# VHH binders against Integrator complex subunit 15 (IntS15), part 41

Target 1, 373 residues: Integrator complex subunit 15 (IntS15), of Drosophila melanogaster (Fruit fly) (q9vpf9)
Amino acid sequence: MSMSIDSNKLLLRKGDMKLDNYPTCAVEALTRLETLIASRNKQNMVMQIISEFIFLERTPKDGDVRKSQALPISQMNLFQEFQLIIALIEYFSRPGRDATRNAIFLSLFGSHLTPQRSKLLSRLISTAVSGSVAPLLSSAGTWMQQVGCKTPLSLEVAQNIVSDFISYSRKTPEQLKQLPMVGPHFAANFMVAVADLYLNEQRSPTLNPPPDALLDTITEWMMENPTLCQASQQPLVLPAGAIAMPFTTPLAGLLRWVVLAPLVSNRSAYSNLHLSLLRALQQLVSSGESTALPSQDLMQIVKSLQSYCARLAESKTDPQADAAYQKCMERFAQAVQIALSSNCITNQIQLLCLLESLPPHKLMKIVIEAHKK
Short names: E, the ipSAE of ESMFold2; O, the ipSAE of OpenDDE; V2, 0.75 times the mean of E and O plus 0.25 times the DockQ between their complexes.

## First folded at step 18 (VHH; framework vhh_4orz_3)

Design h02 (from w03 with D61K; at its last look DockQ between E and O 0.01; V2 from the best seeds 0.00; counts 0 for: pae E 5.7 > 2, grease 27.1 > 24.2, placed apart)
Fold by OpenDDE, look of step 18:
Structure h02 (fold): chain B 373 residues (1-373), chain A 119 residues (1-119)
Amino acid sequence: as target 1 above (373 residues)
Amino acid sequence: EVQLVESGGGLVQAGGSLRLFCAASGFTFSSYAMAWLRQAPGKRREWVALISEGGYTYYAKSVKDRFTISRDNAKNTVSLQMNSLKPEDTAIYFCAKDYMDYFRALDSWGQGTQVTVSS
């Protein structure tokens, strides 16, 4: 019995939804989106429904088509935000198709987010972490990959998690410790983001180390699960016609942490993390995957070391006598050796040339000579 | 370090009143919404009341018109006046910074305060 296309059209009319009962109207909207999201021709309607019934956004009536670039103003109060978060958690916890959930998540929190939606997203994800809501975290992981793990939005999410679970917590919550188990893809992408936040001279002229509790958490994750970094390589479950964005592994960012750490910290956690990274790299070699370490990211490490050496020179200090530099280079050389042996570095020649520009280090020299042939 | 210390709980007869207090420290109190949550035996934690930074108040349907949330920014305290108490109000009451703590099952900032309403 071919349920006539016409009956489905009636159920999808925007006019049947009432704004007078929030968050019920939002829940209803989400349910309706399940059907609409599969249709390429209804994307505008999807966006309108989301704006009006989920986020309670009002488009300024001012008829001037030209001023239409005004971001919709949400009329959500704090209580409604709370209600929405609960509603979303419940919705994503319902049995359903991963592709549909991911599509809905991406539709709710696309690349053009209002400040209010962004804030809500951060809160939603933090709540999902706290509640160990695996389906939502899976969608969040997919979202981070699609928008980019190092984009301002992803970084904001990561920062908020750090704030909520590290900065404003007495102890690292068990929920954060379990995040790799509950949401491995999200955890991996989260690591990409947080790795980008710290010990990164592109972000700050000073090398700012991560909070101790964060470092410990990441180190523990890596020690307990050396394959966690591979979680970012999992195929995305996207709606039909959607293009998956390339994945980013946390390896390069974390390597930057451990390599540059001697310049700012003597914590043993960095040594443990380094060991875990080497193990992770070794495992990648076995899997035959070739794109684990972008050369550009490694070149960034070299640049930081160059800058440090320049400062040493200004102080008339020999880099060969500098214990910190030597430790940096040792860690770096070990990782590069494994990575080169596994053919997992892009543009290897360029990296090798750049490494040669650094003050000589015995192990690094051996590595360079072995692979420059 | 964020600290939230609840007080004022106790045993009360149905129809009675209690006032709960929460002392907050370790953060800029005036910049955050404060909430009261409760957890009854065998039930999930639920929000009870919320007061925004600006003093706007929100209540769960179950406690509306009976409970009043207030805050004193000078003293970094939030209060919950509970009137017309019912046996179903029996729970451990928790103070929360914002509503995010609602989902923090394992990281309770405080021990909460027990409220028992006898029939």
Scores: ipSAE 0.025, ipTM 0.435, lowest interface PAE 5.4, mean pLDDT 86
Fold by ESMFold2, look of step 18:
Structure h02 (fold): chain B 373 residues (1-373), chain A 119 residues (1-119)
Amino acid sequence: as target 1 above (373 residues)
Amino acid sequence: EVQLVESGGGLVQAGGSLRLFCAASGFTFSSYAMAWLRQAPGKRREWVALISEGGYTYYAKSVKDRFTISRDNAKNTVSLQMNSLKPEDTAIYFCAKDYMDYFRALDSWGQGTQVTVSS
């Protein structure tokens, strides 16, 4: 019996700590990474520690000569994945410096993620939304900005949140509704990403509207949080030597929703969202933000309207008689007027030429003429 | 051993164009983001442009729409096309490799290449 107790202590020191000491070895690894990440010559060691002790991965077998670039293979079972998610939430919730948390998050979920790490990331973020875990969501917001809100990895995260909280939920959970207050930076970046998934002909041949519950949620976020579109403008807290990537506001993508929505929907939420977007745009323009509506994003809206008008021409329908087109142009003209009157649009001449290519609309014509040289 | 060798600098009139090149060796080039930094006399080194391993590009506000970063993974090169040059662009330009994955923490190992823009 004493041999049993002594053998357990010896096994704890000598045994396979990956399996029998999980998730404790992952927590210890996270603590050790805080020091190692500061060392510029220890990148390989950092990645090895993350792979072996946090994600429990192995290198593909030596005998496979064709697999020289094969990704590591996860050896985690489902219970260990759950344990890791809980351990990460606890780690990120402890008191500490934002730069350290952000450095750890970026190291765990950097480039070249295995499919298993990408799925774990999405589940971790959904769990943090459900638990209102502000420090983790802050790191996730920083992460989204650093990798780019519209990259495949960010879009995967956004799509999984829609699935978890909109598609698979009977009612939109209060935790999603409160996201702008718990993690405003992440909420803003999530809006950039999810806006790219819907009513976007660059992603789909047809204009697919967002689910009604998602639209309602985002509309309410914008109405209740008038400074939400500015949340990404705060300086990122990153380790010394790091460069903050440029932020993106959700204004352009959400404007595309409200401008194109009359082509596919009559929901009144788009009118409320439109008014909230105009207010947010005015605030950004008044605060000196000159790139709130990038001209390339506006040109994409024009292309979708051109495509719609081409279909009207095939059916011999006059755009001036088409109520949907007229509503699209009314909303578009109002936003463009605010942006142009502040002289904040880059490539303004190119945009004006493209706007003139659309079938005439009374308000848009006035806006164009007021800014033509 | 990581090596980054910059070239293509020179003297150019304001409004002119110049193309910089960086030859990289000693690491798996396609796996890393690459960037250009610059240092003007008496100023701190600043970031100019970055291209991710997946080809996404990012620019400092002062050079956006004038400079274009690109990479050739087959030749292990990064280039910077600089158009509409201004005297303020005068600096030594350095090629850099991202060593802290999505931190955009950049190391430079070369001597740099001088760009001088006269009025």
Scores: ipSAE 0.085, ipTM 0.584, lowest interface PAE 5.7, mean pLDDT 83
ESMFold2 (binder alone), look of step 18: mean pLDDT 82; pTM 0.833

Design h03 (from x02 with S56Y Y58D D65G; at its last look DockQ between E and O 0.01; V2 from the best seeds 0.00; counts 0 for: pae E 10.3 > 2, grease 25.6 > 24.2, placed apart)
Fold by ESMFold2, look of step 18:
Structure h03 (fold): chain B 373 residues (1-373), chain A 119 residues (1-119)
Amino acid sequence: as target 1 above (373 residues)
Amino acid sequence: EVQLVESGGGLVQAGGSLRLFCAASGFTFSSYAMAWLRQAPGKRREWVALISEGGYTDYAKSVKGRFTISRDNAKNTVSLQMNSLKPEDTAIYFCAKDYMDYFRKLDSWGQGTQVTVSS
């Protein structure tokens, strides 16, 4: 069903774009773009159509202005934003033509988004989560991988989902709970992004734990969906000639949560999440170098533990007597042991040497000795 | 828990008027935008009217000038005054919080309130 009163007649016309007939001109533009995106030499025209007819971006020219701005400053009003979101939901709800759908999504929301486009993207994705719009969420998952799950654009989307579904109300989390079933690739990429937002000293000067409801949701996802961490490994459906960006799994970021959590939290959900992560690691079959747990990501955990131990030394506390440190190291050692047995760690010799720099821990010492050559 | 209960529907002659009400509970009502949507039998749900938390209103082209959305933050209600009703306005009417609820499943939306406009 179209939101336009004239959509039936418009389907019979050739490429008629009318700015005064919003959102009809945006719908027409989307259809026209399907033809144009196949041509490399039409990219400037594609970007102009998107800017002018979909996002209503214009250069001001009617005022008595002595200074010119290089960028358009006109913004959609609230009604036009709502109309566009509805039109995009309907457009992206159609199944099939995955490569074309993904190409359009990437053209609308690729890198270097204006603030207005970023806001609209976040609202669109949250609406698609609320509506369980699987084809749109599939395109959003592809988009998130292509722009990078830990980039500012992806982190903004992840933050808005947390705001909309975790901070909002207890009744709303049910739609978020369905996300692994509706859009598993997007759910996996969302976990990569949201794992980067919490318990991460590279993002915040303190170790900030995730909200309790978010932790509970992620833990439930992992326990109920044992293949979810592998969903991002599926090949992307992209237009001919496009280059797929490398995937990322959520394993390393979630491992950081469970290993560092004893420093700031006693929530039992971290124990359940840890068990789910160990099971996921044990189920992996890898040979040679693997990207599931890059040693660089594990070294970030070591750095946070080193910082904590330095604070213990300042207070004259023995790390071997500190219950929080011992719990961190127990979880870390268990994960490292399983990951080595599953061949999931790249550059493992460098990692093992760095692990020796931490204050000794009985299980970790055994793990290091068993795997050094 | 969040609850939205629609009422005030009924049978009315073309050209007549009707006022719909939405009783809201389980959230800080004054902090949220509210909307009215409608669904005729066999058609997709469509947007009718919006009111922001600050009182800004907007309307679908088909109802502008005939319908008025309003809110009462003291009573946690949103209302829709519908004047000059046409047979094309016949639908089940639902209230919603912002864009986040637009595509919720029908079973997560209440029964709504039926408006029938006779020819």
Scores: ipSAE 0.005, ipTM 0.349, lowest interface PAE 10.3, mean pLDDT 80
Fold by OpenDDE, look of step 18:
Structure h03 (fold): chain B 373 residues (1-373), chain A 119 residues (1-119)
Amino acid sequence: as target 1 above (373 residues)
Amino acid sequence: EVQLVESGGGLVQAGGSLRLFCAASGFTFSSYAMAWLRQAPGKRREWVALISEGGYTDYAKSVKGRFTISRDNAKNTVSLQMNSLKPEDTAIYFCAKDYMDYFRKLDSWGQGTQVTVSS
């Protein structure tokens, strides 16, 4: 007796939900979304429910929410925001399907992310970090990968975490230290984002180092868990029909940090981080995964070094005599050697050619010659 | 109703090139990411290429550097230039619509076009 689940009865008419009790209506909405999120034809309804019952946004008339260029105005007050955060934490902590949870998270914080939703997302994630809420952090990690770890949204989340846990704290909270254990996927993607924020000339004309506490935290993470960078490679649990976005490892960004650090800092933490990165690279080689370092990211490092050397030239300083440059090149050559040996760099020839454009360094020269064959 | 119609498939020798086309109708084309999928005999459907609303592109590792996805919003078309084709690329290729860029969830695809690469 095949119980024909009369698919028709679950037509949750928008009319059955009452806005009179927040956050109860939000929780109810989330529950309803579990059934709706799997439907290809009900995406508009999903978005409407989210907007109206979760975020208390005024949706203009009957039109396609997607067509409305006007950002919905949220009527949520601070207390309601807090209630929502708590409700979401509780909801995501409930037993359920990971695919559904991730889909709902993505639906909540997807293409219609208003400034208010963005702020709420940041607060939600910070709260999840503070409370070591593993399921929510898992969803957040998935979210970051789907939207892109280096997108403005991801960077905003990362910046807020840095602000909340690093900038306003004299000591790194224990909860942040435990983040790799509680939410390894999120931690890895977080590292991708923060790595992109600092010592990056594409973002700032000046090489801005990370805060010391952040550097120390990341260094500690990498030292304690060299496989943390591989957490980004975990398959995403997504609903049927969804396309998983490619993963990004934090290796390239962190390598940029350690390679360029001698230009701005003498902190020993960078040396430790460098060592950890080399270990991580070696481990990746052993795992047979070939796409750990995009050549484009490495080329960015070369460009920064080129720029530095140009400045040296203007000052009539020989790069061969510049201790900082030599140290940069040493670290860079070591990493490139390992990466090339493992064939984990894309477009290797182009990278090698670009490396040859730099003032000569003994070790780098050896590496280049060994692989130009 | 969303309609996606694929064309351009055929038989090609290894190392050859094909260009697939997809004509889209029934939705605001410029507001959605588009993707190409493929399904080989006895294998699961896999994504091949994606292009966002803003023109950001992404590729499966197996086709990266060989395939190029592009879109023409004025004509409501998405195309896949396939170069250096391999026998392993033999599959039915589908044009698919993503309902939201961040979700990367496909909600519609066409009947597909057969691509056969002979060794």
Scores: ipSAE 0.040, ipTM 0.414, lowest interface PAE 2.9, mean pLDDT 87
ESMFold2 (binder alone), look of step 18: mean pLDDT 82; pTM 0.839

Design h04 (from u04 with D98S L106F Y108S; at its last look DockQ between E and O 0.57; V2 from the best seeds 0.00; counts 0 for: pae E 8.2 > 2, grease 24.5 > 24.2)
Fold by ESMFold2, look of step 18:
Structure h04 (fold): chain B 373 residues (1-373), chain A 119 residues (1-119)
Amino acid sequence: as target 1 above (373 residues)
Amino acid sequence: EVQLVESGGGLVQAGGSLRLFCAASGFTFSSYAMAWLRQAPGKRREWVALISSGGYTYYADSVKDRFTISRDNAKNTVSLQMNSLKPEDTAIYFCAKSYMDYFRAFDSWGQGTQVTVSS
């Protein structure tokens, strides 16, 4: 068995890394990935390096002897998880190009995450919020858009932020309050996700309001950051050849909160949030740049109101005498009027016909008649 | 060596439904995102729906809530359920493979299957 040392035979091999030097081997892997990730012919190697040296996973792919023995994937211990989180925070805090950070973040957490990676991602993002780590939060915002703000992975991240910063705190930490300034794209995408978790009959058979502290935080964000709903409209910085997924604004989900809230709450924060949403809609009209409110999202609000009115009918209660229904419809009519005047709603005639299916409301009737002509 | 074969296209009236299928071979199917693209007469090819290796789905705005993409990694197939079809959905539909698992950059697609929606 003879050996020949030659620079022409130097190949990139995952076997050059040493597992017993954790987290050093993860840091070395991240550095090596920067040179590998643009190469189409190295993508299988990239995936294996991430799995083996960063997340310390035993791949079930083609280790026939070990796979035939059905050994489970080795899990990181809690200390190694914290070591990796710190290493990632340090890595993403380095000066560098957004395209490189985004490519690495998407390679680590793109799609098809194991439960271990999903748990670690949630902890990483919460740590980045606590540390106000803007470059990481920028990459997390890009990640959330690319995988979808309402997917299970994004909702898990959003739920963990609520747990870490709302449930475990007597008052909202300053770092969460400053999130729109530090990571506006992530903050906007977080609002899309968290709006989906509450006051949403597609997620729960009952209308569950958001925690009071979360509502207050979101309301303050909207009042103090008038361009926040537009943060996701900025172009993504992605590697060449990648396709940006469509952005989603939080407007429709938050509108559902304020319209349906009178059915479950009398908190004044919903009135302030409603006013902020109307201002955001008007700002879109004034700029000539519009993000359409999808009619499908507005139809969801109508369905929830129809369900409530069916319960009123069972109790022989007139919707026009029901204070909660009247307040829901007042808020809804005001938002619909602004959106229709700006032509921000696709398929307006179908929506108007659906709105007529609700028990009559004086302001909504005026809005419908003004725009159905 | 990558082969993607679409089927299930046809003529349907507006409001109707079709289900497209794609059989894939020549690559490790479970490791890649898969998508449906379409090309309408006289227009450029556009993205319609994507499903990641882990099963997360994404849709173009024009088809949201009407189309459903799914995959079967055991059979190496991708499906597109198309409901509430409109004449604007008339196109050749192509099954596509991403060259990266976690980016929506497509390097391979099939010959396509024609979908025609009449008024």
Scores: ipSAE 0.012, ipTM 0.471, lowest interface PAE 8.2, mean pLDDT 81
Fold by OpenDDE, look of step 18:
Structure h04 (fold): chain B 373 residues (1-373), chain A 119 residues (1-119)
Amino acid sequence: as target 1 above (373 residues)
Amino acid sequence: EVQLVESGGGLVQAGGSLRLFCAASGFTFSSYAMAWLRQAPGKRREWVALISSGGYTYYADSVKDRFTISRDNAKNTVSLQMNSLKPEDTAIYFCAKSYMDYFRAFDSWGQGTQVTVSS
């Protein structure tokens, strides 16, 4: 007699949950969400439960529903926030379905992400990094991919990690060094985000290098595990019917770092990182993956170099005599050569044309000529 | 009841542009991600573009840098600007309501609007 657990009885009426005991009510809410998230018609209820019982947000009562685009205000105090972080860590550490866990994570920090929730998310992830909480970091990695690794949300998370572990620490914590092992997907997506934060003229008119400790950390990660960049390519575990966002590899952003670095820094770490990137690119050849380097990202590098050359021209300096430019082009040419040989670049013709617009470099010229045929 | 009404489709030459519109009703529009789907003859319906409730945009690789999705929460509308159209873009385009912002799962869509790109 297979007790058909009458799926109807778990109609968890919002009315059965009491706010009287935080964080117990949050934990209960999370448990209830496991069932509700599977239902397509219960999204509003899910969001309400999250808002009310997890984040303790007050929905503005009776006023003009039209006007109150006001973000719900959380009534959580600092202690409650801490309690929630602990509760979430415990919850995500429990045995369960990865798809459900990821769905819950996305529900908590997805469409209704308030500044307060965002802050809490950052703290949660930092805590997870510090505690090497692999399941939570896996969900966070999935979240970053779904939201987009270069979106403001992901960048905020990345910035907070940098702040917590790099800026405020005298020494890079061991937990951050271990992040690629504990949460490779998150680590890879984190690298995408941080790569986008620095040496990026789309974000800042000036080429701002990463903090030294961050550079060293990323370099160490890449040196120790050249396949780390491939971690972003792992299939996402999502609920049925969900479509995974395309993955982004950190290769293009990191390549931008190493190629443009000579313009702002002479640190040897960039050379090591460059070598590691070349190795990573070579490994992609063996995997048959052709979409590792979007041409658009590489074109951004070209634009930065064009801008630099324009400045040289203003100063009546020959780019051929500029050691920094030459080093940039050398690194760039080496990477492009490997990538083109491996068919890892999208829209190759456009890139090649744009590369031809740069002041000539011996190696780059060879690379261009070899592939324009 | 959720209603999604597409408009703006038509015949266009390769390299041309179209702008699709969708009017939504029957749900809290601002709380849901919206998407455009398309279905070519003999092919499966595919995701084209999505805009989250927060305004984040996502695109299929096939339409990236050519298409732009936008929304107006005050008017409960979502639009798709399609530039540099190709014959391969010929399809019925559907406006879709997402179940959740980041899942790209859809629980409702309209009747669709035909887009034909001639060579």
Scores: ipSAE 0.306, ipTM 0.693, lowest interface PAE 1.6, mean pLDDT 88
ESMFold2 (binder alone), look of step 18: mean pLDDT 86; pTM 0.876

